# VHH binders against J-type co-chaperone jac1, mitochondrial (jac1): the designs that were tried, part 1

Every score and structure here is a prediction.

Target 1, 176 residues: J-type co-chaperone jac1, mitochondrial (jac1), of Schizosaccharomyces pombe (q9utl6)
Amino acid sequence: FHSSSCQSEAKNFYKQFEGDISDPPPKGPFDIDLGALKSSYLRKMKTLHPDVAQGKDAALAQRDSAELSKAYNTLKAPLTRAEYILQLQGINPVSEDISNSDPEFLMEIMDVHENISASRDSPEKLLQLSQENQGRKVQEINEIRKAMESSNWDSALLYVNRLRYWNTIDKILHDL
Structure headers, positions and changes below count from the first letter of each chain, unless a header shows other numbers; Kabat numbers aren't used for antibody chains.
ipSAE, averaged over its two directions, is called F for ESMFold2-Fast, E for ESMFold2 and O for OpenDDE. V2 adds 0.75 times the mean of E and O to 0.25 times the DockQ between the complexes of E and O.
[cut] marks letters that were taken out.
The coordinates of atoms that the task and the answers printed are left out; those that the model quotes come from them. Centres of patches stay.

## First folded at step 1 (VHH)

Design g02
Fold by ESMFold2, look of step 2:
Structure g02 (fold): chain B 176 residues (1-176), chain A 118 residues (1-118)
Amino acid sequence: as target 1 above (176 residues)
Amino acid sequence: EVQLVESGGGLVQPGGSLTLSCAASGSIFSINALAWYRQAPGKKRELVAGITSGGSTVYMDSVKGRFTISRDNAKNSVYLQMNSLRAEDTAVYYCAAYPWLSRGYDYWGQGTLVTVSS
């Protein structure tokens, strides 16, 4: 007798919401109807949490609900959604340090950090810096959308790396 | 409303030196990163050197060690000291502010020609 126990991880986060959201780029748009995504997530979570289930059925429900939550949280945010789409294309989304190869971007980042440091004691200036950073994030998301919907994956990776920097700035500003 | 005026361009021998100046008006100098760009005939405009509002500097690799950017906040001026000039440094040099920030306008000067020729 012989057996095979080989398993491959074959999960596609978009497939978990099939019929409720569009396909990913390049077949569909980068943007997701977040209301539809949330409604689909909540409905599917209800089917995974029987109140009285125990034993192996309870353990499988916990694993399946964790997988659904990971898919939802990944797709609902533009950065993690874009990183996931790059992975679907076989591209490592964290593979380039663009700050060393793009001096214009490096100088913009340095200037932003210096302005944050100079403004730590001014709530009004910090609010202005946060508004400016939201504008930067919107610009990068627009460029990601254009690149992915045109299958320009090198450009998409560039703008994903830029958005990651601005998300870090956003967290710094909100944590002050 | 805001002007950037370059000066100091001209003809210089290879190995020579030249200082470019840029005067800014209004409040642009106090809150903006400032930079020098250049454009040679048939080439894309490229960043040469930049200086942040806090004084940190960035240089393109091809000019590191030869060019120095500085700013004088009291005079609303930025300078580019160019040493060890080469023929490939021949270009129109532009002073710029906010070319990478999303705050209304990018501000550019009219340019000053630098020609390096033996």
Scores: ipSAE 0.227, ipTM 0.638, lowest interface PAE 3.4, mean pLDDT 82
Fold by ESMFold2-Fast, scan of step 4:
Structure g02 (fold): chain B 176 residues (1-176), chain A 118 residues (1-118)
Amino acid sequence: as target 1 above (176 residues)
Amino acid sequence: EVQLVESGGGLVQPGGSLTLSCAASGSIFSINALAWYRQAPGKKRELVAGITSGGSTVYMDSVKGRFTISRDNAKNSVYLQMNSLRAEDTAVYYCAAYPWLSRGYDYWGQGTLVTVSS
């Protein structure tokens, strides 16, 4: 029985891959088996392809395949996964007052921008800054995991906003 | 491990000046930013001034133009020059050190009392 024929109930992204991946925190782990997720996604996409659902169900199949792709892409990446888990808890994942609630982070942001500006003419230093930024992302992901698995949602929101900023720094470094 | 030791606190008259010093010992090469915080009785601890590894500074609005933060990496020290002191500057002042790549291992001093009173 395909998921596309069960239209009367709200479906969350984790339920679309039920049986292939674990439940979200706090019931399950933050980390997802990405191999299992991809395999489930590809298998389910084969059953929802518009060319298979001719005419009558084509629009429904197109909608369901788009939703499945959104679910896969959201859960595949740690930032978007964490944002989605916060939404499941009724929490807006975007903080608008990070500077006032996290002065340590404000100083770190300033330091990173200063180091990027000082390193614009040095490919070697820019590579080092990129590697350091990957380290920051790993640290935020570890803190998100700990917070979410212990239902510490205030801390989870804080670390999610930090991770989002480090993704922005990756883009800045890539565009230099 | 890093230890921070503050000095320079004391009793001063309104309009007076004090220089606070904080000396770091131990593994200091992981220190990226240094900051001064203060806590007055019955109030939350607040950031007064911060300085990054690159020398960029941040100040709380009420101390801008009166306080100056500086660092001396050769002496493993950070300083807070406080001028035109006001009664509302009365607080215990704390030195903090931030190793960005070692989250949750930020270092704090024991604090130094600054009393601004006539």
Scores: ipSAE 0.325, ipTM 0.674, lowest interface PAE 2.4, mean pLDDT 84
Fold by OpenDDE, look of step 2:
Structure g02 (fold): chain B 176 residues (1-176), chain A 118 residues (1-118)
Amino acid sequence: as target 1 above (176 residues)
Amino acid sequence: EVQLVESGGGLVQPGGSLTLSCAASGSIFSINALAWYRQAPGKKRELVAGITSGGSTVYMDSVKGRFTISRDNAKNSVYLQMNSLRAEDTAVYYCAAYPWLSRGYDYWGQGTLVTVSS
């Protein structure tokens, strides 16, 4: 467990939406109601709006608004949510060297890159690769869910790192 | 059904060389990564070397510069050239194929024993 001591006493992002969303794993599910999250965010943001906060320190309101936005943006996406959950557990969600920690995955990533390179001139092939990558992402998210809900943090970290790399593959494919 | 069969294991002195071979049935070599694993007594199985479909290679640190993985798609085979063998290289070596496109399982051979002893 690479416990990064940076348990910043920072306000738990889940707590900012308390009552509207569930607790983080393992107490709650990995999946959250994104509609509820968004509704909560909008409701709270409205109260922090400069037009409404005229009696409050504008600087504080702005700070709170920024923090709320950060919380929302972190929790709304599976990867950033998972990374945050790991951080709550004192785990650094970023592995520095995948070659040592997950060499099998490194091979897979290398293979995918080679395939992408070989397919650059075929829109049909690129579309297929994109679909395949979406499937990979879904699988990793499922594994993250299972791992986190069962408090298997080592596995969670592994799959989070994999998901991160698949997201980079998406970006590459979209830029072609 | 894909089958992997390892060969080439045996007894060798420290500093010696050995070449392992793995023959695969089927046509999985065109789309799958291949690898060699080893398992020493009382230890976990570990990746020794891997090769992608495009020919890129990965090695564990302890074998870098000593071992070389290669593949022959025409022969449906993967090889592990092992030079400068050490006592700590003693293990059962396994061939593996990764059909990651279907994500569900790896193919494994039965293994071949490599013993490095004076």
Scores: ipSAE 0.569, ipTM 0.818, lowest interface PAE 0.9, mean pLDDT 88

## First folded at step 5 (VHH)

Design f02 (from c15 with S27F I28T I31S L101Y)
Fold by OpenDDE, look of step 5:
Structure f02 (fold): chain B 176 residues (1-176), chain A 118 residues (1-118)
Amino acid sequence: as target 1 above (176 residues)
Amino acid sequence: EVQLVESGGGLVQPGGSLTLSCAASGFTFSSNALAWYRQAPGKKRELVAGITSGGSTVYMDSVKGRFTISRDNAKNSVYLQMNSLRAEDTAVYYCAARPWYSRGYDYWGQGTLVTVSS
């Protein structure tokens, strides 16, 4: 009795929106039409609503709804989308020790922290730092796009890690 | 005009010491991060050591404990003290500066050759 453990192959988040969005890199672009994604999500969610799913196990509907929401929330943001794409490639998106893998970035991080510390008492300076950080994020996203679309996964991982850090910087600046 | 001029390179025996100097001009030195890079024949340029405007330092793993980067803002100079030199340290060493507004090092010196050979 080989219990075929139906490992519920965690449905690829992109497949959940098949026909409404393009395939992930390298087959498709990194960028997603967020409007299309949202519309697809809402349409599908409507079908999973308990009021509509009269005959299906409420528990199953809830599970499906939760999975759909997770898929949507993952794909809608560049960082989480990129991390997911890396995972699809079998790559752990968790950053290695930056000190060893990206010393140049470490230097940049140190500079940013020093600048933030020096600017704590100046709302104007903090705003400027925030704007600069937004610029950094945009640059990293562009590099992620290029890397993923060209199947340069090592580079993609590098820039994803950088983007993750810059997001952290946003939080720090916001909390000040 | 921005200038970075390296000095102090030369031939040294394994286990020896050498101090590189870089004199900078043409920009606000104190507001810039500084770094030493090196490029060996047939290899890519790599960061050896960096120092922020605030004085924090970063080193390549292979040079940790052997090399020390320092800066003198009054002299517009950055230094690399290299101890316990190895054959693998043979390279052209470049001084670089990164403006606060830049993601990369925009200013580079011409380089100074360091040869470690018995």
Scores: ipSAE 0.488, ipTM 0.804, lowest interface PAE 1.0, mean pLDDT 90
Fold by ESMFold2, look of step 7:
Structure f02 (fold): chain B 176 residues (1-176), chain A 118 residues (1-118)
Amino acid sequence: as target 1 above (176 residues)
Amino acid sequence: EVQLVESGGGLVQPGGSLTLSCAASGFTFSSNALAWYRQAPGKKRELVAGITSGGSTVYMDSVKGRFTISRDNAKNSVYLQMNSLRAEDTAVYYCAARPWYSRGYDYWGQGTLVTVSS
């Protein structure tokens, strides 16, 4: 038994929910039945809760519940799910700067920042900008789904990096 | 009603210059991002240059240093100065506007033809 074997099994977050959710792309769909995921998570957490375990089994239950929580939180959100799937393919999900290679994306980024700045004192305009940003995220998620289900990993990486940027915009809007 | 009207296209020899103009009406010009797109025969429409409501600019690589986008909010107009024109710049050029409340370009002109030929 080796430490790397335990690490490899822990990295396969889909295995934590085997039988309850579909396999990851390319074998299965990008989308996850979030109800099934949540039900599976809650059921498995019930048996791992420290109040149910005792002694040194409580320490193992806490470690196992932390691993399960990490898997759940990663898979439930489209960005972290997509980043994880890229990691399963051996691809580093982070890119330094995509704006230099896509002038349309750079234009959109700059325009969004300026519109937020111009709208800082208008709750109505900020709400509209937030709604439009959700539309941007949905569009990027659709492209990620298409790319991953077609095994187009370079495209998937591109759209994951674009989605990450729009999540940053959400944080900016939320913090206002 | 919203209108974007391009003008200034024509036939120019390689190395020549043209200035495209786009006059806008029916919306708050100063709160829109503006862009020039072009479409050559058999090609998809592509961004040439854009200018945000705050005046920041972007260009596609093949036109950088040769083309300049500018806007005049007092005249509700956006311009594209095209220098050192090449045959591959031949296309119909479209003016487009993106409102602050939109994630896409909602308004488009009918286009003006630029032909670069010896």
Scores: ipSAE 0.562, ipTM 0.832, lowest interface PAE 1.7, mean pLDDT 88
Fold by ESMFold2, look of step 8:
Structure f02 (fold): chain B 176 residues (1-176), chain A 118 residues (1-118)
Amino acid sequence: as target 1 above (176 residues)
Amino acid sequence: EVQLVESGGGLVQPGGSLTLSCAASGFTFSSNALAWYRQAPGKKRELVAGITSGGSTVYMDSVKGRFTISRDNAKNSVYLQMNSLRAEDTAVYYCAARPWYSRGYDYWGQGTLVTVSS
């Protein structure tokens, strides 16, 4: 038995949408036309639907559709897209604890947690904190874009780790 | 009118000590994070020490063990105790405040000069 070439091709998520979206950094931009990505995904899924694939094995269609969905879901969100691009560059996107090495970031995190705790009785304050956190996420995404488009992978990893923290804060606020 | 007024800067020999004070008015002090930043000529402003509204502190690596930030909410004041001063600590030191609803420091003082020189 042996590894198939199909498995190697399926591991490159951008290839699943070749011709419909730009190449990843460093060759192309970090941003993706999400409309084009969604349209390509929906069109390709129509040909893979198990009930339509009569001339093709239904199990293969299910496998192919699962692979396509995984690629779509990874590329549509900035954090998972950035983590995937780092993997393509041979960089492990798993977080290091950057709070000890960046006192400004550590202070921001601690202050945000304390402000959430102090504001638990005020929906208006919690909404303000959520809005400010969206601004933090946008700022980190802008830095990721800049870093990846200039092939600055150390900075890209830094800002991916920061974005992951702010996504966690979003989850905390959403669950309150 | 919002004011942050630093004091306590001056000329000191290496190994010496200074205490910087920052008096605040015109905003709700207790709900703000406070920080000391410094800027040497030709360099970017950098965080020295910060203290959250809840009293948690952070320090840049080069000042850990030598500097201590504290706050007194009753006096609307934040302090920086600077010990074992070095030539590289020479800078204008700025007091800054960040409201709970802000991502950035909205309020800044005019600065106080610290010069460490033999």
Scores: ipSAE 0.576, ipTM 0.833, lowest interface PAE 1.5, mean pLDDT 88
Fold by OpenDDE, look of step 8:
Structure f02 (fold): chain B 176 residues (1-176), chain A 118 residues (1-118)
Amino acid sequence: as target 1 above (176 residues)
Amino acid sequence: EVQLVESGGGLVQPGGSLTLSCAASGFTFSSNALAWYRQAPGKKRELVAGITSGGSTVYMDSVKGRFTISRDNAKNSVYLQMNSLRAEDTAVYYCAARPWYSRGYDYWGQGTLVTVSS
């Protein structure tokens, strides 16, 4: 009796919204219609509600709902979406050593941290730094888009890592 | 006009030492990050060492412990002390400056040749 461990093949997040959103890069664009994604999510969630799911095991419905939510939350944000796309390509989106992989970026991050530290007592300067950081994020997202749509995964990984750090900077600035 | 002028390059034996200097003019030196890059024949230009306006430093792995970047704001100069030089360090070395508002290095010197050969 070979207990076929039904390793529930974690359904591809894009497949969960098939027909409502485009395929991931390189087949489709990096950008997703977030309205369409949300609508799809809500529609599907409604069908998974215990009151609507006639005859389905409540536990199964809950599991499916949780998976759908995870898929939605992953795809709705550029960073988590990009990380997931890299994973689909078999690439670990987390780089352990930024100093070796992107020393130029490390310098930039150091500069930003120094500037933030120097500006702690100036709300106006902090606001400016926040705006600048938003600009950096937009640039990285654009580069991620270009890289992924052209199947340049090394570049995509680089820019995803940069975006991750810029998000950290946002948190720092927000807490100040 | 912004100018970066490198000096100190030359021929040196393996294991030797050399100090590169870069004199800057035409911009606010103290507010800029500075860096040394190098380009070997047939290779891409690469960051060797960088120093922030605050004095924090970054090095490529292959030069860690051997090279030291420093700056003198009063002299508008950046330096690269190179010790224990190796054949693979042979390249044209460039001084670069990055304004605080820029993502990249906007100012570059003409470069100085460093040849490490027995």
Scores: ipSAE 0.472, ipTM 0.794, lowest interface PAE 1.1, mean pLDDT 90

Design f03 (from d11 with S27F I28T I31S V58I)
Fold by OpenDDE, look of step 8:
Structure f03 (fold): chain B 176 residues (1-176), chain A 119 residues (1-119)
Amino acid sequence: as target 1 above (176 residues)
Amino acid sequence: EVQLVESGGGLVQPGGSLTLSCAASGFTFSSNALAWYRQAPGKKRELVAGITSGGSTIYMDSVKGRFTISRDNAKNSVYLQMNSLRAEDTAVYYCATRLFGGYHYMDVWGQGTLVTVSS
């Protein structure tokens, strides 16, 4: 009995902006025109406002507005967008065992943490580490783009996990 | 010029030992992690062992207990001691590092050294 968890057919986030943005990979590019996305979001939000929504139940309008906001916030950032795209493919974007599946990444993580620890008292070194981490993020995003646009979902998942971790490194460095 | 040069490869019998060396030049050796990779015929390149700038090490499961990665910062060199060699260890072994420059990084590879384990 595969409990088809009736995941309420949450409307595809890309479909909510249909006509204003391209389809998700592999049909479309990974990158989204963020200006177009924002414009579309604002236009649609205006129509969903209770003061403008003639005859619609206020509760329905609020629900739709919340869904639209969720869609916008998910698609506007590379990481959350990539995670969502993986979900559309039926792939869980969160893998539990990073260490066994990506030894190269593990080594890099170890090295980064050692360097952060060694640099805690040097603003200059921390800045350098921050720059390096930005470089890592950019590369992961590039690899995600390539992987998703070519329907290489295993690779996409790998790089999404890396990107997620680098985002946590940004937070660590920022808090220091 | 940034360069990694591997040496020490050769023919060895099963159960034998071999030490690979990698000499680095053109960058600050002590601040960079280093790694050994290998590529067997018809297979993808895989990480064999890595060593961080702080000296922490990682190994692929198949070489744990048999291989040891080490570094000598004074000599700008990284080593791979390989013991109890097996036929499946036959591959071209590569030394590698990642260099950071601003918001970018570059992977640097040696030319590789062939290790053949055969009776």
Scores: ipSAE 0.636, ipTM 0.853, lowest interface PAE 0.8, mean pLDDT 91
Fold by ESMFold2, look of step 5:
Structure f03 (fold): chain B 176 residues (1-176), chain A 119 residues (1-119)
Amino acid sequence: as target 1 above (176 residues)
Amino acid sequence: EVQLVESGGGLVQPGGSLTLSCAASGFTFSSNALAWYRQAPGKKRELVAGITSGGSTIYMDSVKGRFTISRDNAKNSVYLQMNSLRAEDTAVYYCATRLFGGYHYMDVWGQGTLVTVSS
């Protein structure tokens, strides 16, 4: 098959903030200084804001600012950051459902969904479920950090997929 | 006091059967998630079988078709029927439930009952 629709994009989101944040795992830490990331983002956005620009100069500035925003939004959140790091390692961060390979995880996921359904009309129970889910997200992020900083990419993928499930649960609870 | 007490463990030959029982005291099961876990020497504790709060059952692959988890809320008990036992089923078996609803999924644990499968 012939494809001509692909166009080159900015190469590495971490390089957009080179000098202001650490390199990605395995060379650097998983955690990012979010204050430093935000400060770098805002500073760089100022240099991309043309006062009065038309034609090519305005279009180039808009493209560059859109790419910087994409990099910032990807790196600032643990799930999208982790997914991106896996992509840098040549690993597809989205895999088929892995809950069937871990029966305890499957049980917990099913139980959470059942409890949400049963608690739809109870704000107190929904609050408890939300609090529990925040704890799960923190724990999965800790495991992702450990796996990536030790170059254990199979474990990193496992925990990224677990975090994705809990992020989905978090959104469901937030929207109720 | 809140307590789970397992019973029914013992020594059996390969191919044999055992029924494990777990009785709760200090609380009553009421649509709680219930599970049996096991831990072999030097190994991590792992889920064997569970019943979710909504009644769905889960089994680890190696025990499917051989083990059956069940609950009897009127007797405040959960059971594990273990058939066609194998040497690799040798472990301490723990009963667990989710009662308090905190960060940890299972938050009440029994003391364990030893199952030894030996030729």
Scores: ipSAE 0.594, ipTM 0.859, lowest interface PAE 1.0, mean pLDDT 86

## First folded at step 8 (VHH)

Design m03 (from f03 with L99T G102S H104T)
Fold by OpenDDE, look of step 9:
Structure m03 (fold): chain B 176 residues (1-176), chain A 119 residues (1-119)
Amino acid sequence: as target 1 above (176 residues)
Amino acid sequence: EVQLVESGGGLVQPGGSLTLSCAASGFTFSSNALAWYRQAPGKKRELVAGITSGGSTIYMDSVKGRFTISRDNAKNSVYLQMNSLRAEDTAVYYCATRTFGSYTYMDVWGQGTLVTVSS
């Protein structure tokens, strides 16, 4: 009795907001109208509310709500959206050892950490580093956009990994 | 205006040595990482060596032990000492840095200097 584990095909997060947002790359743009996404989310969430979902199993409603929330939270941020898009392409967004695959990035990381270390006692310098890091993030996002929209998935993965790291740098700087 | 100007390229025999120089202007040199790239005919541009603002260095595997990147902040210059040159090292070598603006950055490249290793 081969219990065919019905791996419930995780519903495509984009499909949950179909009609309100565009398709993912490469069919659609990387960027999403976040206002539209939010509006769609709220509208759909309202329909899943126990007070409105008369007759539906509360457990199912809760599950659907949770899934919708997950979809929304994933798509609303560039990094998590990009990671998800990679997953849709069958690509694991978790990068291999950055040191061997992206020496340029390694150099940047080293430099950033050195600068952070040297700037710990200067709020002004830390602010500057923060601004620089924002610049890095913006550029990575742009590259992700270009890569994904052109179906260059290897490049997309590279830039996603970089973006992920820069987000970590944001946290470090914020905590200082 | 941010500028990088490479020099020192030329023709050298296999096993020979060459030192490339890059003079930088238009930005705070001491706070920036610098790197040397090369592009051989028909190949993609690749990182050869990098040096952080703090002086840490990285090298591509093929040049480790042969090439040395260094910087002189007083002269706003970065150097690439190339020893034991091989035919495979033939390329246009570029100096590069990243400059940051308001929530943006730009990569700046020199015009490049040609290194030809030929017997």
Scores: ipSAE 0.676, ipTM 0.868, lowest interface PAE 0.7, mean pLDDT 91
Fold by ESMFold2, look of step 8:
Structure m03 (fold): chain B 176 residues (1-176), chain A 119 residues (1-119)
Amino acid sequence: as target 1 above (176 residues)
Amino acid sequence: EVQLVESGGGLVQPGGSLTLSCAASGFTFSSNALAWYRQAPGKKRELVAGITSGGSTIYMDSVKGRFTISRDNAKNSVYLQMNSLRAEDTAVYYCATRTFGSYTYMDVWGQGTLVTVSS
């Protein structure tokens, strides 16, 4: 048995919001009703807040609120949500550099870095690059959704790694 | 409108050389990466070589050392110098780029130019 801790866990991030959001792929959709997620999070946090906790239960409430916050922050963002879903499937979402195994992707990454470097003195060009990068992120998210909906975990991992690179580009652009 | 037009294909003997050209229009050529692909009969299309806007190059192993990709931004052109040609290099060669079109990235392909390596 190769076993994953997620399959044997008493409580996973989706179960903390059970009844308020859909199950993860492959049983449910990749997309989450973010309004329902936020409402569930805020309602549950109200009970767990340390200022409301009674007596010696304050330390437990702090632990539970930290776990709930981690679950919420993980599920609300597409990249961390997808990484978590892969983990639930027993797949390590952190993998070696895929740019060496995908020359077209490597060329695209190199070209984006070169364009950023050439545009450091132009706020207009940097804004254009940021908008283009948002388009790249949306495209990768769409491919992740398709792959997870069809239980194609190899493709899902590929596109998760691509999305992670574009998130890194997003950080680079914001630091300029 | 973004357009790519290949030229320079033809019949060449094994061991020979040929230069393909791709003329580009309708986008900021100097800011885009370009690539050559090829498709032999009954085979899937494959990347041959690519060049970034800054001049960095990649090559597939099967052509490394024999083919050279280059660009001339003043002429809005990309080139593929093919040396030591072999029968397995026979294919339709395509110039391609990926650029932003409206809401998403758009792959633009030329119509292709035929290279036949035969004695």
Scores: ipSAE 0.415, ipTM 0.732, lowest interface PAE 2.2, mean pLDDT 85

